# VHH binders against Probable histidinol-phosphatase: the designs that were tried, part 9

Target 1, 306 residues: Probable histidinol-phosphatase, of Schizosaccharomyces pombe (o14059)
Amino acid sequence: MPISSHSHSGQFCLHAQGKLEDVIQEAIQQGFQSFSFTEHTPRDRVEDLYPEELHLQPEDLFKTFDEYVNEARRLKQNYGDQINILIGAETEYIRPESVELLKSLNTKYNLDYFVGSVHHVNSIPIDFSPELWQKALQHVGNNPEQLFIDYFEHQYDLMQRLHPLVIGHFDLICLFAPEDAKEVFKNSKSVWELIQRNIKYAVSYGGIFEINTSAFRKGWKTAYPQQRLLELMVEQGAQLTLSDDSHGPHQVGLNYHLAKSYLDKCGITSLCMIEKGPDGNGTVVKNVTVDNVWSKFVGTNGITNT
Key: E = the ipSAE of ESMFold2; O = the ipSAE of OpenDDE; V2 = 0.75 times the mean of E and O plus 0.25 times the DockQ between their complexes.

## First folded at step 1 (VHH)

Design n8 (framework vhh_7nfr_2)
Fold by ESMFold2-Fast, scan of step 1:
Structure n8 (fold): chain B 306 residues (1-306), chain A 124 residues (1-124)
Amino acid sequence: as target 1 above (306 residues)
Amino acid sequence: QVQLQESGGGLVQPGGSLRLSCAASGFTFSDYYMSWVRQAPGEGREWVSSISSSGSTIYYADSVKGRFTIARDNVKNTLYLLMDSLKSDDTAVYYCARDSGEYDLWYGSTFDYWGQGTQVTVSS
């Protein structure tokens, strides 16, 4: 009975593959107990379009998001008896004003929850390419410590003003960090104080940290978050959930066998599963054992092969 | 058949120096991050240092920073640890270890092959 709190499809994300229906069908085939649709929130400025979106206008992003919510609701109606489907969104926090846009989207669509993600530092994308990561670094005077500080300050502002249920890929800022910047991340007391503050704050409002397996397909030895951060989260009493951050049906449950090994290594025996309440109106968090999550995987040994 | 064979350990007095070597065979040495890990009597494993496949990226544990130097020779398939200003606390079995890729020994160290170890004793 695997779970995923974070996913995308090629129907509603230009760097993903396949239809949303193909994604949910794959989750059902793999024996998923719970699966969340969490397509990216739209952006309202031309300068906030990703390089792949330069042929679009901001109005197109809002139209795409509207089509996403409609399709997700159709699929929940058709497949909801076979699998718990949540309909949410992954946030884009580009500047402080982004939070008001996110609140308005929730007012309009009544989403089940947000995956609170930060993909930009000082409005510059930090997970799209190494070149853009370097541009973000140049913006702060080529000071990697300041780049990390700004990232966690943005994350904190998002947490304080939106209270996203799921904290997305906590240490994404490290994805394209070169080795000298990783050394700074490891050794900066200022950065680690902000990390501790943010973890403690999310715990205080009931925020759940995702164990996001997309890090493995990007060459990491761990999921997001890295082991030192995961250990800190456990020490702070944080609740954890699991996500594949899939970008198409071929990535549903991808590297979950590596996630199981990672959780076992870190001594983690329980995760949170997100469900709709009994009347279908509220979002509810339920504890599940790690062993139960892996008990219904398709294939021998209950793990995906890659 | 992957093999890692350490040498160069021994008894040395405090303030002394040693050079450890690790001869690697059975794989393309130049494709892998390599590390030194030590285990002191009665203690768990402690990561000491790592070096990238090209040798351009190097990490040290705080306890050895400024005293130890990791190096590699990709032509000779050999990893080195140059230890200076040795302390009694450096007494341990030192293991050569292979990481399976260039990603993230820093974020939860993972090693797929280990040498048999070489004993370093710092005592007067």
Scores: ipSAE 0.000, ipTM 0.124, lowest interface PAE 16.8, mean pLDDT 86

Design n9 (framework vhh_7nfr_2)
Fold by ESMFold2-Fast, scan of step 1:
Structure n9 (fold): chain B 306 residues (1-306), chain A 120 residues (1-120)
Amino acid sequence: as target 1 above (306 residues)
Amino acid sequence: QVQLQESGGGLVQPGGSLRLSCAASGFTFSSYAMSWVRQAPGEGREWVSSISSGGSYTYYADSVKGRFTIARDNVKNTLYLLMDSLKSDDTAVYYCAKHYDEWGYTFDYWGQGTQVTVSS
């Protein structure tokens, strides 16, 4: 009975594939008990567009998001009796003013929750390409310690002002980090103090950390977060959820067999599933066992738990 | 260093066929997923089709499903798009795009594009 707290479709995301309906139908076919739609939040400035979006205007992003929420609500009405569907969004925190935009989206749409993600440091994308990661590094004087500090400070600001329920791919900043920057990350007392602060803060408001399997398809040996961070989260009493961060029906449940191995290696036996509260009011977190999540699961990877 | 060179575009009548090719160099072609993306005049970018690094998985936009076929030759480092039953609304510049990973979170390189025009 798998779960996913973070997903995208080609209907509403330029670098994804397939219709939102195809994505939910695939989740149903794989026996998912819960699946969240969490398309990217729009941005209100031309300078905040990703390189792949240079042919668009900010107004196009708002129209796309409106169409997303309408389609997601239609699908929840049609399929909600077969699978638990949550309707949320993955945040774009580009600058401090981004939080006002995010709050306004929730006021307009009454979303079930946010996946609180930081994809930019000092307004420069850090997960789009190695070249842009290097530009972000140059912006801070080629000081990787400062780049990590700025990333976790942005994450902290987002946490304090929005209280996102799900903390998205905690260590995304490491995706394009070269080996010398990874050594700085490993050894910086300042960086690890910020990491500990952020984990403690999220735990304090009931934030849950996603185990995000997209790291595997990007060449990582672990999901997000890497093992040392996951161990720290467990030590601090953090609650965990599971996410495929799927970018189309072909990625629903992708690499979940690797996630199971990773969770088992780290001694993790429980995860959180997100639900609507009684009478459809509010968003509620429910504990589920790892064994229950993988019970009778037969995904694209061909792995079946006995 | 990385180069993607499209060819095979041109002018065809409705119902006609074209074969687009993309010659790739400067990276290990067999290790990356590849896509075709098109852009019609005055319109946004539209994803058309993707193929996994080994060619085992292919996906298509609903607008082209059953009419287009994506293929790759990892020995020749070439990506193909076979286009059948062309319609006037298939008129666009077609771009070869390299995924950053096996099934892209993002595209990191694009070709110069090849123009496909389906006469009305």
Scores: ipSAE 0.000, ipTM 0.191, lowest interface PAE 15.5, mean pLDDT 87

Design u1 (framework vhh_surovatamig_d1)
Fold by ESMFold2-Fast, scan of step 1:
Structure u1 (fold): chain B 306 residues (1-306), chain A 121 residues (1-121)
Amino acid sequence: as target 1 above (306 residues)
Amino acid sequence: EVQLVESGGGLVQPGGSLRLSCAASGFTFSSYWMSWVRQAPGKGLEWVATIKQDGSEKDYVDSVKGRFTISRDNAKKSLYLQMNSLRAEDTAVYYCAKDYEWGSYTPSDYRGQGTLVTVSS
């Protein structure tokens, strides 16, 4: 019975595909036990729009988010008896002031949880394109160590002020990193110390780290986080969850068989599943075995490479 | 610049075999983990196999384990994928990708155009 704590649809994300209802119907068809809607949070400045959003105003992003929450609640009412549906959001941390916007969204919508993600360093996108990653590098004087330091400092600020339940794709900053920058990431004592600090901090407030399988479809041999970081998380007693970070029905559960192999290789036998508490109040984290998550995958209507 | 040139693809019947090759240039080949990644028609990228710098460690996706063998020749700066007992679901464009010891890839690590493998009767 698989789970996913992180997903998107083309209805509410310009670089995704399909309706939110199509995404949840696919999860039900594949036998998912739990599936979370986590569309991107809006931004309040024109300069924070992605290149694909240049035809929009910030007000449009808030309208889209409102429509997302309404549709998600309708779908939870309609399908909640067939599958556990959580309604959350994936954070956009553009600048320190972004956290107040995130808090206001939670006050207004009472979301089940946040996936705490950092997609920008010094307000520059680092997972949109290699060209923008290079722009972010230029902003810090072409010093890749400083870019990594700034990324993990942003992540730490987000963790300290918001306490997101799920830590999104921990090492996303490495997605477009060239070889020389990857070498710096591997060998920097300063970067490693920040990584350790952030992991320990999230563990201290009950944060859980997602094993995000979107890395496989982007050409990675591992999920996020890469093996060295996952081993560090295990050593530090971190709790882990599973996410497909799907961007349409066609990506629901994509490469989960690769995630199973990765977890087995790293000796991971337990994951966390997110549920609503008794009577629908509060958010509860439940431990599940890896074997239980993959039950009904092998030899049944199991997840295969689509 | 990094350059990877894949070859060896073609049409083969189910149960057949193919050997893919990748010629590397523009970097110190012997210093990097190397991988094969594939993309089937209408689907996303799928990691297939990885090999450590010295060939001492090899990893495979479960669906090809026991059928595919990854190998390398550091003197020739070449990576290989021996594919046996091919199935229709192995039909894909296969890409050679370079990697660091802790295994991370980006689209920018695919330098070649890939080599097409079609398994059909």
Scores: ipSAE 0.000, ipTM 0.157, lowest interface PAE 15.7, mean pLDDT 86

Design u10 (framework vhh_surovatamig_d1)
Fold by ESMFold2-Fast, scan of step 1:
Structure u10 (fold): chain B 306 residues (1-306), chain A 122 residues (1-122)
Amino acid sequence: as target 1 above (306 residues)
Amino acid sequence: EVQLVESGGGLVQPGGSLRLSCAASGFTFSRYAMSWVRQAPGKGLEWVATISGSGGSTDYVDSVKGRFTISRDNAKKSLYLQMNSLRAEDTAVYYCAKSYRWGTYSPLFDYRGQGTLVTVSS
């Protein structure tokens, strides 16, 4: 019975499709045992709006997030007896002050957990387009090693100050990296030391790393994180969870058959499922086997439907 | 350069109506929440109403809710305040304000115009 610890809907994300209710109905139809709503956190500056959001104000993002939490809670009440539903958010770490906003959101909404994601380096988006990735590179003097260093320093600051339960798509910075920058990533001792530091730190507070299958639909041969990083995480004793990072009903469980192959190749037999504690108190992590996650993916016969 | 030019103020009797307008220039109007704020004689600045950049969300101070309507025309780069059932206590200079944030941890506006006087008296 599959799980997803990271998802979005077109109702609350301008680059996604479909209603939040359509997304959870699709998860139920596919036989998911656990599914988390984790819409993007709002941003408090006009400079931090994505190009698709230029017709909006930061205040509109806060209104949208409030509407998201209300709808998610309604859906959990209506469907929670059929599927384990968690209500969280995917972080936007744009500048150090972003963490205070994230803490305030958790104080207001008492979210089940955060997917701790970094989508910006020095306030410039690095997963929106190759052009913006190049702008981020120009900001650091066209030095790709410095761009990677800044990315993992931002990730570390987020980890230290927020302790997000789920570490989102660890190596997202590589999505639009050209081949020469990828070689720097592979060979930089400085970058590798920061990666090891961040993995050890997250493990130390109980953070779990998502195997995020959206990398496959973006042309990658692996999920996030890439194989060498996944191997390092396993070596460091990291716990792993599974995420489709779906951006609509049509992406629920997408490429999970590729994720199974990837996990098998890396010798991974156990994953973490997130659920609420007794009487709905607190958020707890439970070990599940990889075999269990795939045994009833679509109905009782294990039929795969993408 | 940001410019906000208010108009539509005047003398009106209690129970009457006025429509305030604000012409904006020097910024991408549709990206910014806009507010009306007012200052009564001898009193501090009071927030009255805010509208989101898209026009999809509005908010009002309790004393004007149901009487005032804020609206915008992004194509014309104009903000409006329709004021109905006016009371003597609504007497104030009304300012059009470019709002940087709304419903968060910072001030409601970062720039305001010169204002337009509304006097409600018999």
Scores: ipSAE 0.000, ipTM 0.111, lowest interface PAE 19.3, mean pLDDT 86

Design u11 (framework vhh_surovatamig_d1)
Fold by ESMFold2-Fast, scan of step 1:
Structure u11 (fold): chain B 306 residues (1-306), chain A 122 residues (1-122)
Amino acid sequence: as target 1 above (306 residues)
Amino acid sequence: EVQLVESGGGLVQPGGSLRLSCAASGFTFSSYAMSWVRQAPGKGLEWVATISSSGSYTDYVDSVKGRFTISRDNAKKSLYLQMNSLRAEDTAVYYCATYKGLYSRTWGSDYRGQGTLVTVSS
């Protein structure tokens, strides 16, 4: 019964591994009940290419995304009777104009949903490297409070204009934050007011927050979001989903036992699973128990998560 | 206490075969993708092979494709590397490790074992 609402493959993402078909086959073999394909959305400017994409043109990203949707639909036809497959995309919000591109992609492809992610602040990547995080900090006058404010304002703009179903790795901005910036994040009234605003807004339109386990493989002791944020989401009545944010078959379900311990520590007993409506129309969310989700991860070796 | 214990290394002639084993304990082995990485004398770590948690997906560095086979037995909490058609350049200390990293070119973790030496020489 495991689920993942966020994933990538090396076929359509340069910093991932394996074919999309390898990813879904691994999810089936591990006993996943639901698995979403959510490759990155393309970008329309050369300056928005990631460092690993500098040998490409923006037109190549659009071709790759088209090939992704076609392959995902083929795989859903071939494997959809064995596992619930959703076809979506993870957003790239680089500047306010990015939202119009995202809307046009949904019009063209009729995606099941978006994972609404912000990977850039003021068009500078903040999750690629510590060096680029420092460049983003320099852009705002070396003021970490302003960097956090800009991040959550970008997230809010994305939420208001796109209403993404899944809110991606809410506190990604903290990934490369040094200790002094983490202290600012912890103590800034202005930042926490924006965080509360964004959580309440997403809840108001039915947005769900992912518990994203990629934080563990990046050295975190928690999934995204960190414990204080997760507690705030629960207090605000937020619905939660589970994501491995896998970047290849070798990362499918990675660190889910650590996620179970984290959810247990925080008293989380229910998660959301995403699926298509009864006649295959529309995208719907249903509640599943944490115990049910982990039933396939425990007992394979006679071991339980305790 | 987390432990990874490699074994099966030794001296072998070029063209020969060896099977490396890694015994895991102290963690939920079946929940982790596993890798073999190697380090030749005076060189950095080189990723060799990865296997997914279920064992259904495997990947290899180009220089060993068709010669090496990674496998796992989740019930026995063991990882294996079958090495065929060995070459002098395969000489290294071999480590089993959990995969950690953002990109495909990053691997290894705090769960890396003590290693087993493979020497390919006449």
Scores: ipSAE 0.015, ipTM 0.513, lowest interface PAE 8.7, mean pLDDT 88

Design u12 (framework vhh_surovatamig_d1; at its last look DockQ between E and O 0.35; V2 from the best seeds 0.00; counts 0 for: pae E 11.2 > 2)
Fold by ESMFold2, look of step 2:
Structure u12 (fold): chain B 306 residues (1-306), chain A 123 residues (1-123)
Amino acid sequence: as target 1 above (306 residues)
Amino acid sequence: EVQLVESGGGLVQPGGSLRLSCAASGFTFDDYAMSWVRQAPGKGLEWVATISWNSGSIDYVDSVKGRFTISRDNAKKSLYLQMNSLRAEDTAVYYCAKEYPGDFYESSYFQHRGQGTLVTVSS
């Protein structure tokens, strides 16, 4: 029975599609046993708005997030006997002060967990467009090694101060990297020392790395993380979970057949599923086998007839 | 400035075929997923198909699966839609759209699309 620890909907996310109810209904129809709602956290400055959000004010984002939590709770009440639902959020770490906002959201809403994601380096988006990725590179003197270092330092700061249960798309910084920058990534001792540090730290507090299938729809041959990183995570004893990072019902379970092949290639036989703890206190992490996750999967998203 | 120019539309009978083209300029074509969207008379935009930057991931709306084929030529900075077995319901203005990979995937239809090419399917 499949799982997803990371998802979005068009109801609460401008660059996604469909209502949150459509998303959970699709997951139920595909036979998911667990599906987490993890909408993006609001931003508190006008400067932090994405280009798609320029018609909004930060207070609109906070209102939208409040509406998200209310709808998520309604859906958990209505569908929770059919599918395990957790209610969390995906972080927006923009600058060191972002962590205090994230903590305040957790206190206000008592979220089940965060997907700890870094979408900005030095307050510049790195996954919005290649043009903004290049601006982030320019900010560090056109030195790709330094850009990668800063990314993993931001990830480390987020880990240390928030302890997000799920570590989102570990190597997102590579999405728009040109070939010469990717070569720097592969060969930098400094970057790989930080990678090892971050993996070891997440393992130490029980953090779980997501296998995120959205990389396939972006043209990668692998999920996030790439194969060498995934192998290093396994070597260091990391726990792993699965997600589609869906941005609408058409992306629920998308490319999960490719993910199965990727995990088999990498020798991965176990994943983690996240549930509410006994008496509704905290979360519990359960091991599930890869074979069990796919044994009753009936999703057709991403399967071509021709 | 991003520019997308669609061509290849026209009048065709049911069961016929057309090939749409989209010429791209003003951005690094190889870095982006590309989509076709369409707008039938009096209706909103409907997503038709998306292809990743390297053609490794392709998806279609259910109504066109098996009839339409999206493809791209990164050397020519061009996107294509081969439309076979056309039906009257396929009548629409077809737009080429630049995607932003990552979490901003679907919103680019409103920001970065061409002026469109009309496809009319009638007896």
Scores: ipSAE 0.000, ipTM 0.311, lowest interface PAE 11.2, mean pLDDT 87
Fold by ESMFold2-Fast, scan of step 1:
Structure u12 (fold): chain B 306 residues (1-306), chain A 123 residues (1-123)
Amino acid sequence: as target 1 above (306 residues)
Amino acid sequence: EVQLVESGGGLVQPGGSLRLSCAASGFTFDDYAMSWVRQAPGKGLEWVATISWNSGSIDYVDSVKGRFTISRDNAKKSLYLQMNSLRAEDTAVYYCAKEYPGDFYESSYFQHRGQGTLVTVSS
């Protein structure tokens, strides 16, 4: 029975497809036992709008988020008896002041949890396009080591001040990194020390790292995080969850067969499932086996149904 | 550098079929996701389909699901689009593109594309 701790819909995200109701119906049809709605948090400055959002104002993002929470709650009431539904959000950490906005959103909406994601370095998007990744690199003097350092420092600030339950796509900064920058990432002692610090810190407050399968559809041979980072997380005692980071009904559970192979290769036999506590009180984390997650996913006989 | 050459377009009646091909060179083809995008007369670019490096992940725009099939042959460094049950609204120049991977399917993010092949669906 699959799980996903991270998802989007075209109803509330300009680069996604489909209605939120279509997304949850697809998850139910595939036999998911748990599925989280985790739409992007709004931003409060015009300069923080993505290129696709330049026709909007910040106030429009807050209105969209409010509509998202209302629709998510309606769907949880209507479908919650068929599937475990969690209502959260994926963070936009653009500058240090972003954390105060995130805290205010949680105060207003009482979200189940955050996926703590960093999509910007020094306020420049790093997962939108290679051109913007190069602009982020130029901002730090064309020094890829400094770009990686800044990314993990932003991630650390977010972790320290928000304690997001789920750490989103840990190594997203590598998505548009050219080969020479990837060599720097691989060989930098400074970057490696920050990675170890951040993993250890998240583990210390109960943070769980997502195995995010969207990397496969983006051309990667692994999920986020890449194998060496996943191995380090396991060595550090990190807990792991599974996410499709779906951007529409067509991406629900996408590439989970590749995720299974990746988890098997890395010797991972357990994952964390997020759910509400008894009678809807609080958010709790339960261990599930990898075999349980893939049970009935390929039919009624689990992994042997071919 | 990156070179992409499309072929297989032509005039076809509604309900007909065409198979588009794209020959790639100048990069390690099997390390990258590949896409088909199209541009209808007087319109902007529209993403049609994407296939991952190993064919393990395939996505389509909703309007072509069940009618079009994207595939690749890494040994031949070739990308294909099998188009069935063609409709007048499928009329466009079709481009093979080395996709910038990510969640943004917009045409402005396809840095490398070929010269295109014209598909006209008309009686």
Scores: ipSAE 0.150, ipTM 0.535, lowest interface PAE 3.3, mean pLDDT 88
Fold by OpenDDE, look of step 2:
Structure u12 (fold): chain B 306 residues (1-306), chain A 123 residues (1-123)
Amino acid sequence: as target 1 above (306 residues)
Amino acid sequence: EVQLVESGGGLVQPGGSLRLSCAASGFTFDDYAMSWVRQAPGKGLEWVATISWNSGSIDYVDSVKGRFTISRDNAKKSLYLQMNSLRAEDTAVYYCAKEYPGDFYESSYFQHRGQGTLVTVSS
């Protein structure tokens, strides 16, 4: 049975599509065993708005997030008998100070878990466009090694401060890295020492790393994370979960066949499914076997050419 | 320099078919997802379809689902759009675009596109 631990909808994310209800209906239709809602956390500064949000104010994002949680709860009540539903959020951890907002949201809404994601380095978005990635690089003196270092230091800070259950797209910093920067990433002892540290730390507090299939539709030959990192995670005893990071019904389960192949290549035979804890308190992790049942899944608009 | 050259546009009656082609050069074609986008008269740029580097992921805007088929030939560095059952509302300049690895289908994500090819659907 397929699972997804990280998803979005057009109803509550301007760069996604479809209603939240459409998303969960699609998951049910495909036969998902578990599906998590994890919309982006709001941001409280105007400068932190996405380009598509420039017509909005921070208060609008908070309102949207409130509506998201309420809708998610409604859907869980209505569809929870058909599918395991979790209500979480993906972090917008832009600067160290962001953690206070994240904690406040958790207190207010009692979310099941956070997807701990880093989309910014030195408050500059690194996954929006090549141009912004270059801006981030310029900020650190055009030193790609330093950019990677800052990314993983920021990630480490997030993990220490928030202990997110799921670690989102671990190596997202590589998405827009040009070829020369990728070589620096591969060969930097300093960067890999930090990577190892971060993996070890996440493992130590029970963090779960997501296999994120959005990388495939973005042009990667692997999921997040890349193979060397995934192997290192496995070596260190990391728990893994599967995410489509879908941004609408059309991407639910998208490229899970590629994920299956990738997991096989890396010798991964089990994944973690997140469930609610006893009496609805907290979360628990259940191991599920990687089998061929979910390897055929694609989004409703997705076509696999063999 | 990234170059994209669209072709195959023309005048067609409602219900007709066209096949668009795009020739790509100046970048590693099979490293990138490619998209078709269109701009109708008086309207903004609209995403139509996207195909991943290995054709393993294909998406369409809802209005063209079941009618349009996006495909690619990495060996020929070419992108295609088969358009069937064309409608008047499909009238637009169609652009081949190198997509940014983003999740948002807006014009800002398609900075690299050709000059376009005009498709006119009219009785």
Scores: ipSAE 0.020, ipTM 0.344, lowest interface PAE 5.1, mean pLDDT 90
ESMFold2 (binder alone), look of step 2: mean pLDDT 80; pTM 0.809

